# VH-VL binders against Large ribosomal subunit protein uL10m (mRpL10): the designs that were tried, part 60

Target 1, 224 residues: Large ribosomal subunit protein uL10m (mRpL10), of Drosophila melanogaster (Fruit fly) (q9vpl3)
Amino acid sequence: RGKINIQRPKAPHYERARVVAVTQPKYPELPKAKSCFKTRAERTQQQQENPYNEIIAREVRNWLDHSRLVAFFHLSSITADDIFRVRVQLHKQNLHLKSYGSKIIEQAVKNTRYEAIVPLFHSNHCIVFSPDPEKTAALLRIVRRVPQMVLLGGIVEETMLSRNQLVAYAQMPGLHAVQAQLVQTLSQAPGHLIQQLQAHQNSFVQVLDVHAKNQMNEETPKST

## First folded at step 3 (VH-VL)

Design p52 (from i3 with heavy chain L99I S103E S104G L105F; framework fv_imvotamab_arm2)
Fold by ESMFold2-Fast, scan of step 3:
Structure p52 (fold): chain C 224 residues (1-224), chain A 118 residues (1-118), chain B 112 residues (1-112)
Amino acid sequence: as target 1 above (224 residues)
Amino acid sequence: EVQLVQSGAEVKKPGESLKISCKGSGYSFTNYWIGWVRQMPGKGLEWMGIIYPSDSYTRYSPSFQGQVTISADKSITTAYLQWSSLKASDTAMYYCARIGYDEGFDYWGQGTLVTVSS
Amino acid sequence: DIVMTQTPLSSPVTLGQPASISCRSSQSLVHSDGDTYLSWLQQRPGQPPRLLIYEISNRFSGVPDRFSGSGAGTDFTLKISRVEAEDVGVYYCMQATEYPWTFGGGTKVEIK
């Protein structure tokens, strides 16, 4: 579904509004771009929708707080059938694929240690949550088969990791204590992760440009 | 270094039970699927099934479904292949192999030779 | 089940000469995710199999450049550009696109 029942649900009012809209004559258009003020009706509609956003933001905070693995992806155009297949594969590994609007994510992480992730969600995106960090390798194996999902980075044991660090974590052998120590060591520069994630976004844009050119020419300069 | 070490050769009579093992080391055991492959004497490779050790989810080839049981004990990083009642036709080399990120069998055990004679 | 057919059954080759192995599937190996889960394995005498190539053309870590894979859909080829003594063995193609996973019958590469 994707909707939550709230104290004043929109379903009955939506149906009534739709019936009324079908039967009412058209009204003159108002030049909204010329006003710096929101009308009373616009403010009332915004306020009515705000409680729903806070409920979903609370859900996002709960997922972040109770997941030991969180992975962030850029999501390109993908069919409903294809994303459903990905969800099924992920669910078998206790991996939960979620999609939330950027404003909801911003609201959820504001004034938390996770606020740094907001810039990742300026475009189409999705997030995978799991209570089990051992599933990082399984996650990467599954999404490797989904070219529409591009890994941006993640959080493991409350530690923010770049794409390369998350890939390294997934390939790491040995005891979890040793893995946790290494993750802690790699990630101990607050703010450094943002620079790495921004660099990855720039690399992603470059990769898309190169990929588009390669598809047209089907030629790649070889250095070997 | 990723290694899969299998149990030693077995000589059994028809009707006997058997459980062979495959111990993983040098990697996160619960993060990779383990597959079992049979090779009959002088023949090619046959896929038997796979297991995900973290939750013991299994998937079998139809020709082996009900003939064998695949299991794993993540506390000792070991996968198992077992028969309740062996047949002479089970005589073969049995390999375990790790399934990598690309669904290829990237690392293999040394094999366990099972001989069933009447 | 997807049937994997390999040709030839045996390939005697002179040292330093090329060898080519064909693998054909009874149906397309293109998964709905767009990838083709076709791999090639090498088995030397008395040894377990070893992964050479995954997803048609990607060489596994440590595999020499003389090995290359190509193909699409239902028709795939493994090529060894210059066969060395250590390349003697049986080569298998395998598909993991559809359950059950299936192997080709194998091609024996031997030195003449």
Scores: ipSAE 0.000, ipTM 0.425, lowest interface PAE 14.4, mean pLDDT 76

Design p54 (from i3 with heavy chain L99H G100D D102S S103E; framework fv_imvotamab_arm2)
Fold by ESMFold2-Fast, scan of step 3:
Structure p54 (fold): chain C 224 residues (1-224), chain A 118 residues (1-118), chain B 112 residues (1-112)
Amino acid sequence: as target 1 above (224 residues)
Amino acid sequence: EVQLVQSGAEVKKPGESLKISCKGSGYSFTNYWIGWVRQMPGKGLEWMGIIYPSDSYTRYSPSFQGQVTISADKSITTAYLQWSSLKASDTAMYYCARHDYSESLDYWGQGTLVTVSS
Amino acid sequence: DIVMTQTPLSSPVTLGQPASISCRSSQSLVHSDGDTYLSWLQQRPGQPPRLLIYEISNRFSGVPDRFSGSGAGTDFTLKISRVEAEDVGVYYCMQATEYPWTFGGGTKVEIK
């Protein structure tokens, strides 16, 4: 089975430039606004029909469609210098760190098999994309040194995986052996996948709580 | 299944040229580095150098810089180690091995025995 | 170059007993990215080397849990909790923090 040999999704600047050229407003074609106020329905309609948001949502869909590895992270406050260093390290392994607003992600995955991931993005988040699922181990090793990034789960070969399943996938040695064990791991009913993602989200919250308590009880005295 | 398959044993005379190969399969060849390691008879391991097949970027150990050439042909998923002029001191087992950003040599070839004698 | 020193040179052990191998580097193996690129390899007689442990303490896929790695900075240890007949071979530590990458001299594990 041939792999889709793309280095990255379509360049966002190119798509945006094309849309701007095509959609440049012509004032004589637009009716003058008569109202100083818009109804709630009109505001909602305008937000939903924002062409800029759809352009970025299309970018997200392209990343999802062309990536065989997608990993979801909670992102705590991090300096521009630190995130730049992480991006450089990831890029060397063909891993692409992206951050999108929750509304854009919701628009991108709406009416797709991945709609269940939306709750993961209600807090600060980032996503790592790659065409190469063998890079999962490299991804986890790099991110291990970035405490501001906490793994929530991901998608490998179009299959949604919990955090524990992604960690297990990273530890498997061969392509055929990995795929065989992945099938074994992913033999749960579709309803169980959503439960696993939500349970993992709850486990993440518990990990943060335990870590915070440990910081107060054990590590704080060592810092003074 | 990740495999690195090396070319067969070689018997050469001092001054002769030689090129040995290491063919990768079961993974994305261009996304991983290939390293070469020498093991003299009854001795330990020596790192010779590495290549990134995607752009043919190489890094050599100072001990081997100018003594060998590392190359790769990504169209046939094969890395090479070559000598322009062999010496008796080049008699050794030569291994190729794969690594990623973790910088660990994770999968190894079976080795190519090179014997150089007059 | 970073020099890697292994002790002991040979370790005869009784089956089922533990074995411990030490590796010391001439300078810190902590890379500027915060990681420590210290790995352990096993070479059985007549076979190519095999990765056991990477980044100090992480077991490579398929490696039995009786193998464990520990250490920091310049001092590292590989432990085999209960030596089995198949564990006979030469063990090497390796650093990839700084070029050129360097190996320890090896420790031969033999059954008494």
Scores: ipSAE 0.000, ipTM 0.411, lowest interface PAE 14.5, mean pLDDT 76

Design p55 (framework fv_imvotamab_arm2)
Fold by ESMFold2-Fast, scan of step 3:
Structure p55 (fold): chain C 224 residues (1-224), chain A 117 residues (1-117), chain B 112 residues (1-112)
Amino acid sequence: as target 1 above (224 residues)
Amino acid sequence: EVQLVQSGAEVKKPGESLKISCKGSGYSFTNYWIGWVRQMPGKGLEWMGIIYPSDSYTRYSPSFQGQVTISADKSITTAYLQWSSLKASDTAMYYCARLGYSDLDYWGQGTLVTVSS
Amino acid sequence: DIVMTQTPLSSPVTLGQPASISCRSSQSLVHSDGDTYLSWLQQRPGQPPRLLIYEISNRFSGVPDRFSGSGAGTDFTLKISRVEAEDVGVYYCMQATEYPWTFGGGTKVEIK
């Protein structure tokens, strides 16, 4: 028996597979010796809008519009087995882990109030959606044990929150009115929140760079 | 509980139009895709197409593009499959099914369509 | 189109014995997102299809644990560990990695 209770469809994730096969152009391959420069077909493909993106973008917009909790994560290398276990744990709490390309995100949020999130997706990322904002605490508890997922921020009740603001929201008692007031208070400057979220990404990249250099030199970059 | 209830059996002549229905209940109708599947007598399953009721976006199998129209009316939580001109080769059982977790999870009981002169 | 080939066409089994159904795709079913959109459906005589397994190996709600799915890439298997009378019917594999979605030809499981 599956441990998944099927409370929410995985339609966006599933639909991606179906669309790829139909929208991918199928041209005869040229010998690589003759393809030092992009072929006419390859140039045309790059210039034309991808219908795949528009189809999936509709689903992403639906997830954003119908989710009262949206959390954004940086995603490091993770095995299929490990991500599957995380998805199962999240799904039990009505939390839905999704991953989309940056162009699809951009297409989905174009001309919407969510357009400001596009810069968050310049690196490897994933998103967790839920209709239930009370599940924020459960979400953070689960992902705390997944080092490959680094919380960047999110949207609660249509309000953009930084990592620290989401943590604060999760620690509030189950009094809906108090939590709603907190969200309103924390959302004082949306522009500054985007900058804070991007700064966290930049700091993470800097930490990775230092770690890589020190690992090659067999030195520890930080101590306990 | 999730339930898809389809319209009753139809007997038609070639050239006639037909519209069959699939009514969803027990879930948020606009949040799930609805697919249509054909099963000819004694044969296997053929995917026809799918619709997203929230915005009525459709995708068809190439074999059925132009042969049928899929639509939905979210105010009455109903999806439709329609022919402008039936052919004898359209004689089949037609199923609607909801796209759930990652596949077609709940199925209607089927609508038998018989086309004969 | 991706062609789904099921073997055997018919699988007569003794009650309580295992049954195994194979499904082979003409192309890899691994999507660019890393997931494999292969499912198994059961159709009992006179009834609509019923989802058994999705994404290769995940049992749908209410499906008995005697049903299991396995496989990767282009080769997939549905196993029934001990066939019961209610398991009689036609089983279909289905791919949703590429449009159009396509089904296998079906395997009839029957009691001998």
Scores: ipSAE 0.000, ipTM 0.437, lowest interface PAE 15.6, mean pLDDT 76

Design p56 (framework fv_imvotamab_arm2)
Fold by ESMFold2-Fast, scan of step 3:
Structure p56 (fold): chain C 224 residues (1-224), chain A 119 residues (1-119), chain B 112 residues (1-112)
Amino acid sequence: as target 1 above (224 residues)
Amino acid sequence: EVQLVQSGAEVKKPGESLKISCKGSGYSFTNYWIGWVRQMPGKGLEWMGIIYPSDSYTRYSPSFQGQVTISADKSITTAYLQWSSLKASDTAMYYCARFGYEDSGFDYWGQGTLVTVSS
Amino acid sequence: DIVMTQTPLSSPVTLGQPASISCRSSQSLVHSDGDTYLSWLQQRPGQPPRLLIYEISNRFSGVPDRFSGSGAGTDFTLKISRVEAEDVGVYYCMQATEYPWTFGGGTKVEIK
């Protein structure tokens, strides 16, 4: 089956990370059995035109499906040392920075609920994935110090959020139920989420007021 | 409480090997860099290198590249600084310090390990 | 390498009076990410260094508000608004913008 049990998501993701780290195995392993050989040949032929794009697109879909936090960024020119520094800092928080070509992203999300993200990848971009949506605040704190990475929007708990909505979500400190309520409130806003629709300030303030006081006033000067 | 505890003072002769330690506690050891800083008697601070304990990635100052080895054992939350062959010029106080990219500074420091190398 | 030059105080500081320490870098400390990775450390006699200020002007946890940092580009200042007896020690600026990371030569603050 194409889907994996979410209770055991680590093994497939870590296995794919190792495969992606290596562009190609030294030798292709073809089965000696005639039926297995035929099946593999058919699969290879089916993916002949864009074999790498299809394989990577499948992996992108898997990351999207099994990550409860996905953040999209525009990426300006940055040195290898600087991006490595950022990757290491993000990895500390179980945040996984990935970069894919725009054609691969388009292929991965076409005919899926994620198709609306395609316009976000018109130029240089990167994506941060995490199984833990409570890490949104840590992500934004880290990225605030990387001006080459500009937040475009994200997906939290399967809900697409604009930049401003994701920032609002990040202001909720470690309160799982309240953060889930905020996601629902933000997703009910009229208009298109990926175009940075503004959440109502009253909704954000009301949610914060119930569970935490004054955190927004100390840290966030204007975002709703 | 974040704490870095370094091994005790060492007195060595030139040519001897040495490995000193820095044990972290009160925080997620694998989530922060550990740096080593030398302070020669009566002098200022010199950055030697850093390690990220999660994957043991290291970066050295050119002045110390090939002169020392920095390592870490995340199972016991300990970082190490070692010399294969000590010189009299290695006589100094050695500090380990945690580096957080959130504040971009050496935020917590060990008490220091005094290394004396004399014949 | 980026050279960090500190201007030492010309005389001991009288208790309750302000003190100012200057740090100048041989080249701009603005990192490619737009931030400036300049920090200030205090080393009291017989103690390890302690972080006071990070990214030019941000006070580290537990640092008294009499300490403030300012500056941009290549010229940075640490100010102590009212020097107390416990402020005796050596103060270092440090840059983490470019490898190798480098420290200033230190400035000794003494009470008159």
Scores: ipSAE 0.006, ipTM 0.429, lowest interface PAE 14.1, mean pLDDT 74

Design p57 (framework fv_anetumab)
Fold by ESMFold2-Fast, scan of step 3:
Structure p57 (fold): chain C 224 residues (1-224), chain A 118 residues (1-118), chain B 111 residues (1-111)
Amino acid sequence: as target 1 above (224 residues)
Amino acid sequence: QVELVQSGAEVKKPGESLKISCKGSGYSFTNYWIGWVRQAPGKGLEWMGIIYPSDSYTRYSPSFQGQVTISADKSISTAYLQWSSLKASDTAMYYCARLGYDSSLDYWGQGTLVTVSS
Amino acid sequence: DIALTQPASVSGSPGQSITISCTGTSSDVGGYNYVSWYQQHPGKAPKLMIYEVSNRPSGVSNRFSGSKSGNTASLTISGLQAEDEADYYCSSYTSSSTYWVFGGGTKLTVL
């Protein structure tokens, strides 16, 4: 202990206080769920400590700026043990599960292209960051086995995607990155590269057809 | 290249405090769990605990709960293992190791030998 | 805290195959596919040999293989060589507050 309000709060100080408070459970077992690794009390402290909010908002902006994949989830009641298992699985794939209070997210995304995400954080939530958009398929495979985490949408290569669009992207990893590269190449040297972009769109439809057939097979024993 | 470098050997007396370190390099330190493993002289490996540097979430082995403190400073990519009051029974080799993308300790520090004697 | 059960020692001759067992419960080895194996030579830090029951890290010889049946995981070393002589530890995720648990270790002697 000994950790109280600090005049110039730091994210590490807050994290250390949280760890000390919650990592030593008493018997009998405490069944209470975790909220994306931060308690309600910790979120309330963040709102009351304005300088701390700015420091964490800077951290959130840094994660957004350096992540080519960002996925937003609603988090239902989940045990500490279950969320820990999910974190371990995600971490193996270079996927980083984080949570921030709504006020901090608002500060982080205010006056940015990401401002539209604020309504997603009205309730318990988690955000998964990754520098690698090719990991979207791995992310969805892992989360499919965690009914407490419900995909709301995401951002891939600075493009905001709905839940369905993100699922479609997962079936053909790299499509948005490939499109960005094709656009750059086209702007430098106009030509038949437009045909390549159209071919990618046709391949997308083919991939979706194959996926739909595979999903129908899966539905028989394992429904959505 | 991934590397974990631990602090040097320590010789202490019972009752003294100690803090040993484990510095990660060649990877994103905040994105990987760090585990601490103890090996008493001539004995096997035993888990002490694990920390996720990004949010400082820790879990301790029941044998070490309350006996040691695990912490991390992400600004300098360093994890720590600390005792408030050492005992002769704390004499051991202490390893830090990274929990990799495979749910395994994929990279290990060289070890820190701690000797506690009066 | 009770460690996973491994034989204290095992021995073999060059070119033979040996198997080291690691027995736990349904709360660790039997319940999860997070079994790893570590090799430790005297005076050295452990080295990861097998992860997630049967996978090998880059740079580990294909003579090393892992498997699991029920509550028992096994490490098999084929074509035994002198440099394989070391201590071998299994480890598993556990649903207890420990997170991970190690086996007691097995000393492999190559005769």
Scores: ipSAE 0.006, ipTM 0.442, lowest interface PAE 13.0, mean pLDDT 74

Design p58 (from p57 with light chain G31D N33D T94A S95G S97N; framework fv_anetumab)
Fold by ESMFold2-Fast, scan of step 3:
Structure p58 (fold): chain C 224 residues (1-224), chain A 118 residues (1-118), chain B 111 residues (1-111)
Amino acid sequence: as target 1 above (224 residues)
Amino acid sequence: QVELVQSGAEVKKPGESLKISCKGSGYSFTNYWIGWVRQAPGKGLEWMGIIYPSDSYTRYSPSFQGQVTISADKSISTAYLQWSSLKASDTAMYYCARLGYDSSLDYWGQGTLVTVSS
Amino acid sequence: DIALTQPASVSGSPGQSITISCTGTSSDVGDYDYVSWYQQHPGKAPKLMIYEVSNRPSGVSNRFSGSKSGNTASLTISGLQAEDEADYYCSSYAGSNTYWVFGGGTKLTVL
C-alpha cells in the first residue's frame, strides 16, 4: 500500500479514509442490501421516516467527492443472498456497492457539479464507489455475471462517462491514456456526453413505463 | 495500415552512449502507449518500460529503472530508447510495440539488434 | 526476471492438440483479464495470437484458443501443423506499479 500512496500523492485524505471506515460494517454478518430491493416509492417513504436524511446526504456527497471511480447501475429484483455475494466480490477489489433513495441523492448533489446525475436515479439503482479507477475492469467483469445490474454510466477523475466510454476505459491500462482521450473527446463535442446520459435516462424511463403498464395489465387476467 | 519501423543494427563498445528509434505510422501516434521489450541472445522476452507519447509519461520495469531512458517526439511520431553508458550485458534484440485498445501489444517493430563488445 | 511460469517445452504430432500453461499470482493473472499470448518464429518479431484471455485478432487461426482458471491462463492449439513450431510467450497486466510482465516462454516442437 505505501508504494501506491507514493505513486499517487493524492491518495485518500485522512477525512476520506475516515468516511470509508465509518461506512464499512463493524461486523458484516448480515447483508446491508435491503435498500436495493425497494421501489422508488418505498424508498421515498423510508426517507420521510428517517430523521437523519441530511446526514446520509452528506455521506453520499463525501463518497462522490473522494472517489476517483463512481459507476451508476440500474438494479432489477435480486435476492439478499445474491447481492451479498456481489458485495463480497466487489469489496475484494476495493469496490463499494451502496444504495440510497432518490431524494437523498438529490439532496446530496443539489447545487454541485454532480447535479446532472439526478435523473438516472428516478428508478431502482445502486452506485459503486472506489478510490482506484484501475479497478474499472474488475468491476465490469464481476457485474457481467450479474444480469440484474445494468451499467448506466459513471464518473472517472471527476469526468462524466457514458456506458460505452466507461467500457472503453476498462480496456485501457494507464490513467494518462484515458485522461488524454477524454479531454480530446470533450473538446470536440461540448455537452454531448451530458446529452447521451440524458437520452439513456429517457429511454430507460420509457422501458420502465412499459413494464409498469404490463404489470398493471397482469392484474386483470383475460380469462376472467 | 499500422506500422512500426525501428532504426538499424548498432555495434558499440562498453561505456558508449546510444539512442535507438521506433517510428509509428498509419495511426494516431499520440493516442497509444509504446512499449519497449528486450530479448537477450537465446533468451525470452522482458518488459523494459512504456511511454504515452501525448504527454511523455513513462513507466519502467523495476529491472530497467535507471538503466535506460525512454522518450518520444510526437511531432515526428517517434519513440526512443537510450543508454548513457552501455554495458556488455546490454547486448540484445530490442523491440518496440504498440499497446492497443484491447490492452495487448498488437503491432511490433522489426527489432533493433544492439551488440556491445570490446 | 520472469514473473509468470511457463513450461520450457511442449511437443506434439501433426493433428494433435497441445496446451501451454501460464501461472501467475492473484495480483496479475488472477485479478485481471488482460492475458495475451505471442508467437515468435526464429529471427522474427513476436506476433499477437490471443488477447484478453480468449480473444483472437483478425488473421489468427481458430485452432488457437485461450482460457483462464484462477491464477493460471492456458493457450490451446488444436490440429497441430508444422508452422505452429515456435516459441510462445504469455503476458499479463500486473497492476500500475509494474504494468505488464512476460512468462519465460515455451518452445513448441512439432514432430
Scores: ipSAE 0.000, ipTM 0.423, lowest interface PAE 15.8, mean pLDDT 75

Design p59 (from p57 with light chain G31S N33D E52D; framework fv_anetumab)
Fold by ESMFold2-Fast, scan of step 3:
Structure p59 (fold): chain C 224 residues (1-224), chain A 118 residues (1-118), chain B 111 residues (1-111)
Amino acid sequence: as target 1 above (224 residues)
Amino acid sequence: QVELVQSGAEVKKPGESLKISCKGSGYSFTNYWIGWVRQAPGKGLEWMGIIYPSDSYTRYSPSFQGQVTISADKSISTAYLQWSSLKASDTAMYYCARLGYDSSLDYWGQGTLVTVSS
Amino acid sequence: DIALTQPASVSGSPGQSITISCTGTSSDVGSYDYVSWYQQHPGKAPKLMIYDVSNRPSGVSNRFSGSKSGNTASLTISGLQAEDEADYYCSSYTSSSTYWVFGGGTKLTVL
């Protein structure tokens, strides 16, 4: 849901019927043959679409569908050796670190319940997947020692959680009933969760903007 | 069940190129690292390198960096080990193996014997 | 690259117990519990016998056990049988440039 517009609700059936009646096509002149060929503009637009993006987007959807734990991270500059060590530690715990382009993620989650996560991926990012939600505590212990990876939020048992909510989930006992109750409690405030995820992303974007401006000032050494 | 099947034995001359394969089946190929291990005649096992097939991220042992290329094609669940120019010292048995969740090589291919001679 | 130190050979009689050592440094065996052991019969691919120092995969006899003390890991085979005659290799995760290392291998002879 989340598409209920309280200020500009959908037109009532009566108003919709009136609009449809006014815009109803007039009796046309003798119809001409419809072109079976796309226009050059339509072909040009389709040529700009990358068919491989849909294949990779399907891969992302499969990961989302088969993972009970999905964690989203901002990824700062990190060496190949450092990320390799992190991947090895994560893999030992059945945690799978993957990186996908923002457009691919958008294609993967468009028209799904996870569409709200798209704003999280406007900057450099990575995702960790696992079929085992009990590995959340192990994930957070590993990532705590990797300052280049900043937790933004995630999905546990198909429920979107903020950074603080994931930390709370990781601290709960491994009993299924207790964990399920926490997830249910958190899912009762969907507007608050979405706002928290957006606020974290906006705060981080502001930090990156300040950093970029500071780097611009530092790029030119002062003359002696 | 989990299985790794390697390509057949090769006999080559020095300077020739070669690409050998390792096909995984019975598991999610992209979820596991594939390692390559070399064993020269009468010698022990040597780590060559590993690849994570999902994004083709590779790491090489220093002894093999620049000597071989490791790659993978996830659409056919196959990893590759390739030489641009073989040397007689490349004569060895080459194994591929899956890195398990315990950081061990839990399933091994049958091996590919590569013989490089004039 | 860096190799872990194993004795070249070890021998025993049927029914006896033997131990094979695997000595590394504080950058591998001494710091990480990611030690594995492999058995290789002539002409065959290696087989995983022990992982994470002391754990056995399904199908591996309980006569095989692993342990670690400081920089040295050990594989112990109790109740030696003729079919145990093989080469044995240890392996460890390492923080050095190789990230994984094998031992030089030990030939076990059962006489």
Scores: ipSAE 0.007, ipTM 0.474, lowest interface PAE 10.9, mean pLDDT 77

